# Designs tried in a protein design chat: VHH binders against p19838r805to892. Part 1

Every score and structure here is a prediction.

Target 1, 88 residues: p19838r805to892
Amino acid sequence: QGDMKQLAEDVKLQLYKLLEIPDPDKNWATLAQKLGLGILNNAFRLSPAPSKTLMDNYEVSGGTVRELVEALRQMGYTEAIEVIQAAS
Positions, changes and structure headers below are counted from each chain's first letter, unless a header gives other numbers; Kabat numbers aren't used for antibody chains.
F, E and O stand for the ipSAE by ESMFold2-Fast, ESMFold2 and OpenDDE, each averaged over both directions (binder to target, target to binder). V2 = 0.75 x the mean of E and O + 0.25 x the DockQ between their complexes.
[cut] stands for letters that were removed.

## First folded at step 1 (VHH)

Design d01 (framework vhh_7d4b_2)
Fold by ESMFold2-Fast, scan of step 1:
Structure d01 (fold): chain B 88 residues (1-88), chain A 121 residues (1-121)
Amino acid sequence: as target 1 above (88 residues)
Amino acid sequence: QVQLVESGGGVVQPGRSLRLSCAASGFTFSSYAMGWYRQAPGKQRELVASISYSGSNTNYADSVKGRFTISRDNSKNTMYLQMNSLKPEDTAVYYCARDLGYWSDYEFDYWGQGTQVTVSS
């Protein structure tokens, strides 16, 4: 599975940038829904950094790197997966 | 066609428990996050619990946090809601829903017929 706390800071920062794009199929909002964080969408919208807030909440809720990678695969977000895998 | 069928509702006294089930068909269940909505008379529909596609991550509305547990069995295309310490405020029709994402209108997602939960003293 892999613990989200084990991801290096630079990897997380690269992910945040990739998830802040305007493409609705590849942004933080679509990832949030796949990860079961839809309840928190208003909190993410009100955040100055929605992707960071999303990933912080995912980590606190016990989210895993394995599920994150598979969600990104379902989104077709190869670039985001490569960022995570390059760090492993 | 997409179909969701809820079951397990009933009438219980405050403090008791109920377990709801949602049987899904007509789509790749294991590829979608799922959720439980509820609607009481005169109130807006609210999302009370959601679960990721794999079941590894769950989230709850503040009103049910610590009392309700959402889970899923992808091999059976079924989702569950374990409701403990029920309160009169939990009285509502409960619907399971497929999560189509932020850009989709939740109110027009594929909801089942619903199952009535009544908590009365």
Scores: ipSAE 0.013, ipTM 0.423, lowest interface PAE 7.5, mean pLDDT 80

Design d02 (framework vhh_7d4b_2)
Fold by ESMFold2-Fast, scan of step 1:
Structure d02 (fold): chain B 88 residues (1-88), chain A 121 residues (1-121)
Amino acid sequence: as target 1 above (88 residues)
Amino acid sequence: QVQLVESGGGVVQPGRSLRLSCAASGFTFSDYGMGWYRQAPGKQRELVASISWSGDSTNYADSVKGRFTISRDNSKNTMYLQMNSLKPEDTAVYYCAAEYWGTPSDLYEYWGQGTQVTVSS
């Protein structure tokens, strides 16, 4: 499902908000480790916006919407998937 | 119970290739993003390459881009690092690693024992 750069900015902002929750199964840190970026989690934690910094890194690395959706599905994060898929 | 075991290191001349393997056990390998780190004598461990849980996304340190390729086989619980065009500055102990965050404050790290790569003329 295509390049991350094709996600609208407001969709990304909603996703960042969902990933900033304290739930250990549904936060940016858990997503980062699934995407192979967990090794950078200390740097993300020190960022003023960890979810944005994670997604920017994922996008620059050629990350795809398809893999992001599958990672979120493994996390059981239906609400996050719906935000992405509402954008078609 | 969690084990990461590296293999494939050795001594090789500049310009040659090596393939490293990391065999994982004791955890659900396909749920984790994984990485390769290296540590040269007198230096800190540095990230070389990382790969997402599915294998679809990869990241590389600038020093190895275009020369190294990370991959994984989730059916074999194994991660690989294909190292081409090796240079003397690639000489280091190479470690495979997995990181897990139980909460935003709790980082768990799993490391292998390391495999030595020596590039010498």
Scores: ipSAE 0.007, ipTM 0.365, lowest interface PAE 9.2, mean pLDDT 79

Design d03 (framework vhh_7d4b_2)
Fold by ESMFold2-Fast, scan of step 1:
Structure d03 (fold): chain B 88 residues (1-88), chain A 121 residues (1-121)
Amino acid sequence: as target 1 above (88 residues)
Amino acid sequence: QVQLVESGGGVVQPGRSLRLSCAASGFIFSSYAMGWYRQAPGKQRELVASITSSGSTTNYADSVKGRFTISRDNSKNTMYLQMNSLKPEDTAVYYCAKDFYGWELPDYDYWGQGTQVTVSS
């Protein structure tokens, strides 16, 4: 499954950057929906760093790396998956 | 008010190049990811390239990878798309877009007017 806390900080920063694109199918809000956190999307948007706030909340909620990778696969986000898997 | 103005489109022969520009105003440009979309007649609008707020990361659709290069100049509030080795299938209206988080409905005011690119022999 993998513990989210084991992802290196630089991997998380690269993921945050990849979630800042205009494609509605590949941004942080769509990822939040896939991870079951879409109800918090308005709160994430009000954060100065929505992608970081999303990932911090996902980690606190017991989210796993496996589920994160699966969500990104459903989004067709190969580049984001490669960032995570290169670190494993 | 958010404003996006595209320029640089035109009519070219296959194999030629064009550079598109997107001038942005009404928001803190350096804080938002930006992208280029295109729409050909009878086809769905597709994202062809995107760039993060800092410019450090870029993404491309498979159909344009290796041929198109997206860049931005945050000091000028401008984004660019360098299009090399143009093909007839690249013929479309090209739109620049400010990021939006998928839970919000698209606002037409956030899209530019578009610039026509026609690649014909």
Scores: ipSAE 0.000, ipTM 0.101, lowest interface PAE 16.0, mean pLDDT 76

Design d04 (framework vhh_7d4b_2)
Fold by ESMFold2-Fast, scan of step 1:
Structure d04 (fold): chain B 88 residues (1-88), chain A 121 residues (1-121)
Amino acid sequence: as target 1 above (88 residues)
Amino acid sequence: QVQLVESGGGVVQPGRSLRLSCAASGFTFSYYAMGWYRQAPGKQRELVASISSDSGYTNYADSVKGRFTISRDNSKNTMYLQMNSLKPEDTAVYYCARGPDYWDLTQFDYWGQGTQVTVSS
């Protein structure tokens, strides 16, 4: 799917919360690695809201919903994918 | 269609307690920070208390710290404000508010209609 800006604010907030869990396979740091932004993980850790900072950076860098869903699929994060797709 | 409905306001004597409730609908309550604002006649609206989405963090105005307790029940889509040792200066309309995200305890973008609290002898 296309533009990150088409995702409603409620959907983004649900996604951010899911990414703040301590599970190493399903947190924002693992997603950052899958999205090619892992080199910035130390900077994201210093943010008061790492998942939001990650997703804002991804959107500004031209990231797409399609690639985000594929990264979540590789992580096995079915719940996060369902949140995004239910809003379509 | 964000809806926030306050209840529990009333008239009480100084030193008494009141418990306010806020019933939320039209959004996924468990994913947002929530707060209570108040506005006294002729004064600006002030943030009284706020709570993160998971209840892990709370914030209180200095004027109410130690007397008021904010809490939430995500299974009931409800937030509460327990107000103890009430003073005449606590007289105000109290508003339930929803934040823009799950962690910001200082910014709010939706408010309910308010409930009147009067502390008078």
Scores: ipSAE 0.000, ipTM 0.133, lowest interface PAE 14.9, mean pLDDT 80

Design d05 (framework vhh_7d4b_2)
Fold by ESMFold2-Fast, scan of step 1:
Structure d05 (fold): chain B 88 residues (1-88), chain A 122 residues (1-122)
Amino acid sequence: as target 1 above (88 residues)
Amino acid sequence: QVQLVESGGGVVQPGRSLRLSCAASGFTFSSYEMGWYRQAPGKQRELVASISYSGGYTNYADSVKGRFTISRDNSKNTMYLQMNSLKPEDTAVYYCAAVPWYDSSGYLLDYWGQGTQVTVSS
């Protein structure tokens, strides 16, 4: 559903926390690869908040909530999907 | 005047444990993602484990997952690596590092310690 700007800030913060876990199948770096932003992974790592920097870049590139949910589904990250969908 | 000082290295037999410490000074330790890297002779330096500035999130190399635990104490400006079930393949110089990062002023921060030797052999 729609533009990334539609997500409330508290939902985004919950998502960022979920993406900064050690699980390689469920972290921000894997999400970046799925979203086509993996080439920027070194730049995201240099950020104090890699998941936030990734999501900010995704948003400014015209990324959508629908495509984000599809990427998370490919990762098997049900918890992250539930956070997004429960708030919509 | 940034300093990262490693300690806790040594020579141990396979199956034993070691705990490495990294004491940081000269920067706001609690604001930086930190990591442990290692370099074996003739090999490239590799990331072993990293920890977020809050300590809430950690990442591990596949080769050490389940055996090593990274932690930090921001009140003491110290990071730790608990190394269990050590193998000969873990023999390397271990480096404490502030993961390369841009501060709020846009300056690249890329700090490394001098390293501590870990040798796992009979």
Scores: ipSAE 0.000, ipTM 0.114, lowest interface PAE 15.7, mean pLDDT 77

Design d06 (framework vhh_7d4b_2)
Fold by ESMFold2-Fast, scan of step 1:
Structure d06 (fold): chain B 88 residues (1-88), chain A 122 residues (1-122)
Amino acid sequence: as target 1 above (88 residues)
Amino acid sequence: QVQLVESGGGVVQPGRSLRLSCAASGFTFSNYGMGWYRQAPGKQRELVASIWSSGSETNYADSVKGRFTISRDNSKNTMYLQMNSLKPEDTAVYYCARDQYYDFWSGYLDYWGQGTQVTVSS
């Protein structure tokens, strides 16, 4: 399982930076789809901080660290997984 | 080039059904979530229904729940919207759309079809 509140703010900031990249397979929009939040992608796009808005919504929806890591693994985003695991 | 082509719109009486199709080309259809939007004159475009890349997740606007069904056939690169029990308030141009992704160099990429008119006479 794992509560999203376990992630420190600096870990979240590192994750946001990794999700704000040009690679379409490794950005916040693709993660949102993997987390079942893709329908909100237009709202996230209009946010001043899409990755933060996505993660805030995921946490409020009862999202877990385990499911986040599983989604990132499906994306092949090893660097993002390492950031989360190193801080746990 | 990315292309989305809608078909199946028309004029229909209240209570009838229509099935819209969206034929996609120019990208790997099975990798993208898709959706149906509609826009009535003088109103903002609104999301009607969405479907995940695998078809495992669907979502609907409250106004169409129980009446509309979204589906996709990844082998045919086609998405559908089955519209049952049509009401005058469903009158709009219906657009299929590929779910967005961010391309840093190009910004957010939204691909839309040309739209298909659905008119439900009162």
Scores: ipSAE 0.000, ipTM 0.142, lowest interface PAE 15.1, mean pLDDT 79

Design d07 (framework vhh_7d4b_2)
Fold by ESMFold2-Fast, scan of step 1:
Structure d07 (fold): chain B 88 residues (1-88), chain A 121 residues (1-121)
Amino acid sequence: as target 1 above (88 residues)
Amino acid sequence: QVQLVESGGGVVQPGRSLRLSCAASGFTFSSYGMGWYRQAPGKQRELVASISYDSSETNYADSVKGRFTISRDNSKNTMYLQMNSLKPEDTAVYYCARELYYGSESYFDYWGQGTQVTVSS
C-alpha cells in the first residue's frame, strides 16, 4: 500500500517511458482501463504526455501505489513493477 | 502477436453498398483506437475513417463524410466500415489499422493485409 506522492519523480519518469513503448498489452491505454480511467483515454491521447496525464489523474482521484502495482501485475508488466519497487 | 484480418471487399456498381470487417487478435482491442486506410493505384495512402477505443469519437475524411460509417464491437474484437453510395473514386485496397498513442502523437503501427474494393460498371 502507499500514497502515490511517495513515488520519486525519477521512478515516475521511468514508468512513463515503459508505458509509451508500443507493446500490444503493456502501454498507458491498457493501464488506464485497468485503473478505471479508460473512459478518459481520448483526453490522454491529446495530451503531450499521455502517461504523465494518466498518472496525474490517477493521483488526483486518490489512486494508490498498491492498486497501480496490482494493475501492472494483471498486465504482466514485471519491468514496470520492478521500477516502482526497486527505485522508490 | 498482433493480427488484423480484413474481409468484405469485392466488386460493386456505383451507388451500391459494401461492408468491411476487421478481426483483431493478439492485443487488448478495447484499449486502442482503430482506423481504415485506403490506397488507390498510383495514389498516396489516405486515412478515411477512425474510431476511438470506446466509440465516443469518430473521424472521417471529407471525401467519405455522409457515405461511410465506422463502428466497432469490442466484445467481438471487430471493427467495421459501412460504405454507402460507392463511387468509382472509392476504388482502392482498404486496410484496417491499429492506432498507437505515443507522447503528443498518434500513428498507426499495425495494418492488415488489405481487402480490394472495386467500384465499376
Scores: ipSAE 0.000, ipTM 0.131, lowest interface PAE 15.7, mean pLDDT 79

Design d08 (framework vhh_7d4b_2)
Fold by ESMFold2-Fast, scan of step 1:
Structure d08 (fold): chain B 88 residues (1-88), chain A 122 residues (1-122)
Amino acid sequence: as target 1 above (88 residues)
Amino acid sequence: QVQLVESGGGVVQPGRSLRLSCAASGFTFDSYAMGWYRQAPGKQRELVASISGSGLSTNYADSVKGRFTISRDNSKNTMYLQMNSLKPEDTAVYYCTADLWEGYSPLEFDYWGQGTQVTVSS
């Protein structure tokens, strides 16, 4: 198990909201590509909650908070990083 | 079947306001992100604002933050752009857009309305 389970549920919900925006640099699909899960983007898009489905898949795959923050840094998504770092 | 119809454009003087509307049909409106793009004369099309299907998440271009507000009424299948404190540099054709493609790609806007002209001049 990766350390994604350390993130409180409210932090995850805030992150999902930030990733819902259809900005090419700040959406769940770009994050999926950065996390090596881009091949599943078609399946994520068909989900009623793509960001949650992506993050659940990342967590099950042993994903870490450090790699998530690095991906968000590559995306220039400062607001998303701050949400994670201000975790309860 | 899918249709996006813009309205609300016009000619106004600097400092005035306009509200653009986009009436959508042919898809489950509250399940898909939508946005407003604009294309100024001789320029490439640029994202102005976007809104998630639920309406809880919004994004704005730096040039319009604090002046424009995007919103949606899922009960009416309509998306809005409230444009306040309009400037000459806001002059452009404004396009309603939705991301409805179910294929293999990053989230993108793939359906477009016909556009509505906004002209801000003295």
Scores: ipSAE 0.000, ipTM 0.119, lowest interface PAE 14.2, mean pLDDT 76

Design d09 (framework vhh_7d4b_2)
Fold by ESMFold2-Fast, scan of step 1:
Structure d09 (fold): chain B 88 residues (1-88), chain A 121 residues (1-121)
Amino acid sequence: as target 1 above (88 residues)
Amino acid sequence: QVQLVESGGGVVQPGRSLRLSCAASGFTFSTYAMGWYRQAPGKQRELVASIDWSGGSTNYADSVKGRFTISRDNSKNTMYLQMNSLKPEDTAVYYCAAHLGDTYWLPFDYWGQGTQVTVSS
């Protein structure tokens, strides 16, 4: 489970960096769709920090760490999951 | 491996129609905005039409408004350009492109190899 506010800022920054590495599928836009926020992808695309804008919206919407980890698992993003779980 | 493959180009007479297809593979097509670009000999590549990730928003160059229609089928990972009332000035190599963002950290632009469209008598 877990509240997104329980994630330390350095863990969030590491996650943002991973979502912004040029990768066709392991990126913030794919994550947004998996989290049900894909409708906002044009707004995220125009942001200077799309991953941060996405995660801020996810937290405000009541998103959980458990659902975030599940979305990353569906993306096959083992490195991102490890960053989150190492901090838990 | 990201691939965009155009098809449907050819030689047609003025006033006729063609439909171009762009088949995408190697990425989650439904997260990308897509566009059709064209380049005639000696000219710069220009945007012809674009479509957002959902297909709900489209944009067209003034030269093609009312004649061309862009669409996408996310279930088939395919984008289309329906070209009606073709004119000799539409003669060009047509390229499909996928765009995720244009910030300096996220220039996720993928391009196809192009398909030739020739409008001649």
Scores: ipSAE 0.016, ipTM 0.449, lowest interface PAE 6.9, mean pLDDT 85

Design d10 (framework vhh_7d4b_2; at its last look DockQ between E and O 0.06; V2 from the best seeds 0.00; counts 0 for: pae E 13.8 > 2, unsure alone 64.4 < 65, grease 30.9 > 24.2, SAP .777 > .668, placed apart)
Fold by OpenDDE, look of step 2:
Structure d10 (fold): chain B 88 residues (1-88), chain A 122 residues (1-122)
Amino acid sequence: as target 1 above (88 residues)
Amino acid sequence: QVQLVESGGGVVQPGRSLRLSCAASGFTFSDYAMGWYRQAPGKQRELVASISYSGDNTNYADSVKGRFTISRDNSKNTMYLQMNSLKPEDTAVYYCAKEGWLYDIFTGYDYWGQGTQVTVSS
């Protein structure tokens, strides 16, 4: 079972913002692919806040903070990792 | 103490396949992401593939996508690298790597094996 609920809401909000940037290598769509949720990207894209929708689905599906960090590391998204680390 | 022992390397002709194994001990294998690196003579060590602690997430270098597959068996404390359609440019020493704890994520990997030689030559 996932542990995403351990992340404070303000941390999640920061991550939402970081994942909405117009960088194809560091956005929610790329993160979704790394997390195995890329097939839902068309659905996420239709939402008003794709990054939030992605992370909410990731959490509900039992995702872990560890794998989230790993995905972000694979993306080279150091800033996003630092947000999570600072809250730990 | 943490130990990582690679095996399965060798000399093969282009187009052939090899399967590398990494036997891990001295830590709770299933709690850590793992990875394969390689270093060719005169070149920097580079990430080849990585896999999450559960095996659900994988990542590959562009140069090996579609040819290499990383996997793990947590019940055996072993990680694998299936290498298909090998090319001369795949020639390198391949290293098994253990990821650090979440707090050490900025360092990436904290332990490495001694490596296994892979040579692809006609």
Scores: ipSAE 0.008, ipTM 0.273, lowest interface PAE 9.1, mean pLDDT 89
Fold by ESMFold2-Fast, scan of step 1:
Structure d10 (fold): chain B 88 residues (1-88), chain A 122 residues (1-122)
Amino acid sequence: as target 1 above (88 residues)
Amino acid sequence: QVQLVESGGGVVQPGRSLRLSCAASGFTFSDYAMGWYRQAPGKQRELVASISYSGDNTNYADSVKGRFTISRDNSKNTMYLQMNSLKPEDTAVYYCAKEGWLYDIFTGYDYWGQGTQVTVSS
């Protein structure tokens, strides 16, 4: 099973909110690129909820919480990491 | 000081295979996602494959899905594109790209390689 399915819905909602705060580096588009989903960035941009669409695609592709946390660490997004780790 | 050097292009008949390589230097390769773009004459540059910083997640444009495979070796600072079942419409210059893909018509992208020409014809 994929680790992403272990994240509670409230944790995911908090993560989505953080990724949609306007920031040149700490946003869903940068995260999508780091996770190898940059090819879908236009589809995410056109979605009513880009962060949710991104994370749904990441989960379906077999993405892991470990890779997600490390990508957020490379972005310097400490607050996003804390949201995920506090729920583990 | 970011440098990307593509190699492996050539002229092949339809249905054959080629393997492209991208050698990276000047940055911590293992921290960045990478991708392959291509541009055919008179067409826009198209992202055809992308790979996460670890190599654990890959994605492809619908036009190449099932035929191309992207991979990376973080110990060698190198990324690859295995191209199988090549078609005439795959004819293009292929470019290696680092994370930070931007479209800015007057500024240009973050450092790109010189590209490698792939021609599929008989």
Scores: ipSAE 0.073, ipTM 0.545, lowest interface PAE 5.3, mean pLDDT 80
Fold by ESMFold2, look of step 2:
Structure d10 (fold): chain B 88 residues (1-88), chain A 122 residues (1-122)
Amino acid sequence: as target 1 above (88 residues)
Amino acid sequence: QVQLVESGGGVVQPGRSLRLSCAASGFTFSDYAMGWYRQAPGKQRELVASISYSGDNTNYADSVKGRFTISRDNSKNTMYLQMNSLKPEDTAVYYCAKEGWLYDIFTGYDYWGQGTQVTVSS
């Protein structure tokens, strides 16, 4: 089962901001692909908050913080990893 | 209390432009993504455009790509929709929405402002 509820809301808010920068290596669409949610990217793109919609779907589907950190590591997104690890 | 107030609608000829505004209060505007939705009579409401908290990332419905531009001014707590090359099929009530209220297109538990009417007719 997932453990995304262990992340505080302010940590999640920081992650949403970090995933909505105009950098193809560090955007929410690439993270969705790494997490196996890429087929939903059209729906995420149409939402008012793509990164939050992605993260909410990941949490509801039973996603884990470990898998999230691994996906961010594959993207080379050190700042996002640090935000999560500072909350540990 | 969260409040969203749309304005800028009107009756215009095809091919003309309008700019909608959404004035926001009751929350830290710069922390949230925002979106515009529209609903024509007898149709389901649909997402028109969305914008990230910083304004750097935007998304558009296919029917408005290239014609509409979403923007925001975080210093004024205001989001905008520039609507160019308006067509009769753009006729609808336009609503702004704050993230967290419209993230799931299947829920019926949405919050948005009162809406502003846009009518494109000759």
Scores: ipSAE 0.000, ipTM 0.208, lowest interface PAE 13.8, mean pLDDT 80
ESMFold2 (binder alone), look of step 2: mean pLDDT 81; pTM 0.817

Design d11 (framework vhh_7d4b_2)
Fold by ESMFold2-Fast, scan of step 1:
Structure d11 (fold): chain B 88 residues (1-88), chain A 123 residues (1-123)
Amino acid sequence: as target 1 above (88 residues)
Amino acid sequence: QVQLVESGGGVVQPGRSLRLSCAASGFSFSSYAMGWYRQAPGKQRELVASITYSGSSTNYADSVKGRFTISRDNSKNTMYLQMNSLKPEDTAVYYCAADYSPWDYGLEEMDVWGQGTQVTVSS
């Protein structure tokens, strides 16, 4: 299953922290590309909280936890996947 | 070697529908987010719709929301754009593209483009 609304606030906050690193393979900008929201990356970058803005937009666009986990898997971001799955 | 081939364009009257197809080859289609762009004569190319690599999430330009639907079939390496309630302002060459930009999204950073298919909406 996997509605984004099911993710606890603490899980989301930890995910945002993991996505706000300079590593291009493991940050919010790369995740946005994988989720089909890359065209908004300049808008996200101008946000005071890019990862939160990205995830809010992803949820509004009908995004699911399943696709989020698959995108993170494609990025090789095991730590981010573990945060989401351990909280499920 | 990497190829994107658009099809399905044509000439239609306002209010009618067209379905565009984009057949991909030479790369791992299922690993890339995909998009449809359009360009009218004398104007910049603009993003119309995008779809995530799995197909579960989509994004649309405000001008086409509620009228266009993007979808994909990863087993066939094909992406589609269903265009309903077409308007004269939808007249453009439509391009499919793979979102290859890993950091700073831009048209110049899009590495995989198709040849385009003409859509003309007129009486």
Scores: ipSAE 0.000, ipTM 0.157, lowest interface PAE 15.1, mean pLDDT 78

Design k01 (framework vhh_8k46_1)
Fold by ESMFold2-Fast, scan of step 1:
Order: sequence, then C-alpha cells, then structure tokens
Structure k01 (fold): chain B 88 residues (1-88), chain A 122 residues (1-122)
Amino acid sequence: as target 1 above (88 residues)
Amino acid sequence: AVQLQASGGGFVQPGGSLRLSCAASGFTFSSYAMGWFRQAPGKEREFVSAISGSGGSTYYADSVKGRFTISRDNSKNTVYLQMNSLRAEDTATYYCAADLYWGSDYTEYDYWGQGTQVTVSS
C-alpha cells in the first residue's frame, strides 16, 4: 500500500504543482473530495499552499500511497500517477 | 473482466534470444505499471523487470540487467520483455502483472496473468 512518508520531497512538490491547475477534474479540491477530506476544503483554500496542506493532512490521517493513486486514477490524472510510479 | 495473456515462451539454446508479450484488457492500461516475474521449479517467484504506465521509467533485477529490456505499447495494450544472451538460469515460467502503484514490495501486484514457459538448454 505504501506509506506516504516514502514519497521524496521532490515528488510531493511536483504533485503540488500539478494539483494547483484550474482544471476542476484535476485540482486539489477534487482530490480532497476523493480522499474523504472534502469537508476541509474551505480550510485548504485559505492556506497559502492548498495542495501541501491537503497532502500533509492526508498523511497525518494515515492515508496511503495506494489510495492516493486510486483517487488520481478516478480523476483521470495520468501525469500525477506517473510522477508517483517513477518514484516508487 | 481483467485479463493478462502472456505469450512468446519456448525452447532456446544458451546465448539465444526470445521476446515475450503480455496482452492486457479490462482496465485502463496506460495508468498501470506493468511487471514481469518468473518462477523456476522449486523456487519462489522472483521479480524480473517493471515499467511505469507511460513507459518513462524502468527497473530491472540485477540478474537480468543489461540482457533484458522491458517496453510497452499503450496503443496495443501490450507490454514486452526482450530477453537476450539467455542462460540456463533463466529457465522458468514467466508471468506478467499489473499494479496501480509499484511500491518496494512487488509481490502485491493487483492483477496477474497465466504464465509462459521459457526453457534454455543445449
């Protein structure tokens, strides 16, 4: 399943960049909903770095890399999945 | 339903070459990492090679590095294993597998297919 801590910092930075795009099917807000964290979206939006705040919260909540990749697949976000697979 | 069909095995002499193919159906092929594994009689299944969904990243077991090449054609939903400079030790049933996330433990691949037998003997 993979521990989120196994993802290198550069991989996380690449993911943040990909999740900050305006596409509603591929942004951090949609990912948060898929990960069961959508209720916190207003708090994430108020953060200077919403994607980082989301991912930090997901990691602290015990989220796994496998569940993250499943959510990205449901979003059709092949580029984000590739970043994770290349790093594992 | 998900299906993985491995083919291309056979008999070759040491130093020969074979190309294995794995045809996939029932899932979004380009989103999955693909791996090749093998199992010889009386031994555990071992990792051989893996390729990321885009084909941009590859990994090889030390025993096959420099001799085997993994590749994929996402337009044909197929992954390949080109095996060169074959040795008697490469004799095994070869399996292809798909994983959405390829972690440090390759034994947890999501989908597995039927194997194809490779025999290297003089």
Scores: ipSAE 0.015, ipTM 0.393, lowest interface PAE 7.0, mean pLDDT 83

Design k02 (framework vhh_8k46_1)
Fold by ESMFold2-Fast, scan of step 1:
Structure k02 (fold): chain B 88 residues (1-88), chain A 124 residues (1-124)
Amino acid sequence: as target 1 above (88 residues)
Amino acid sequence: AVQLQASGGGFVQPGGSLRLSCAASGRTFSSYAMGWFRQAPGKEREFVSAITWSGGSTYYADSVKGRFTISRDNSKNTVYLQMNSLRAEDTATYYCAAGRYYSLDWEPSEYDYWGQGTQVTVSS
């Protein structure tokens, strides 16, 4: 469960919206690959909320905010990083 | 480019332990997520375990969860798989793989670089 629990629900909801865009370099599927959860992408895609399902799985697996921010930085997703860091 | 060399396989009795190593050449290792896959004769290559590029998150197939531990040392460009409580069903050739950030998912076809396998045989 890690430090992901420190993220407020509104911050997570904003992040989910940003990850649902059709940009293939900036969506939840690309983030899942970078977080090592890409093998579950078909399961996430079948979810009514893929980004939330991804992030719930990441948190349960002991994922950290630091790795999340670094993955987003590798994606060039400045807006998503700002949402996370503005709340810290 | 990265070259991967898997080692540490061998013969072990059920209940025994083995540690596999995957050594990468070059300086790009720390930018890759690393995975272990295995393939038994006549079967498809299947996912075993994965570790993120920073080492902060690990993932396991249900069949090995609680028995296997993946780890990495980025200063040595090496990933490890500690295998405990080995079963006959774990007999396979084990492969390490490096996936770039843009790999579609953790399926074998999505990994950029594969090491030569190391054979693990669990028998009495």
Scores: ipSAE 0.000, ipTM 0.170, lowest interface PAE 15.4, mean pLDDT 76

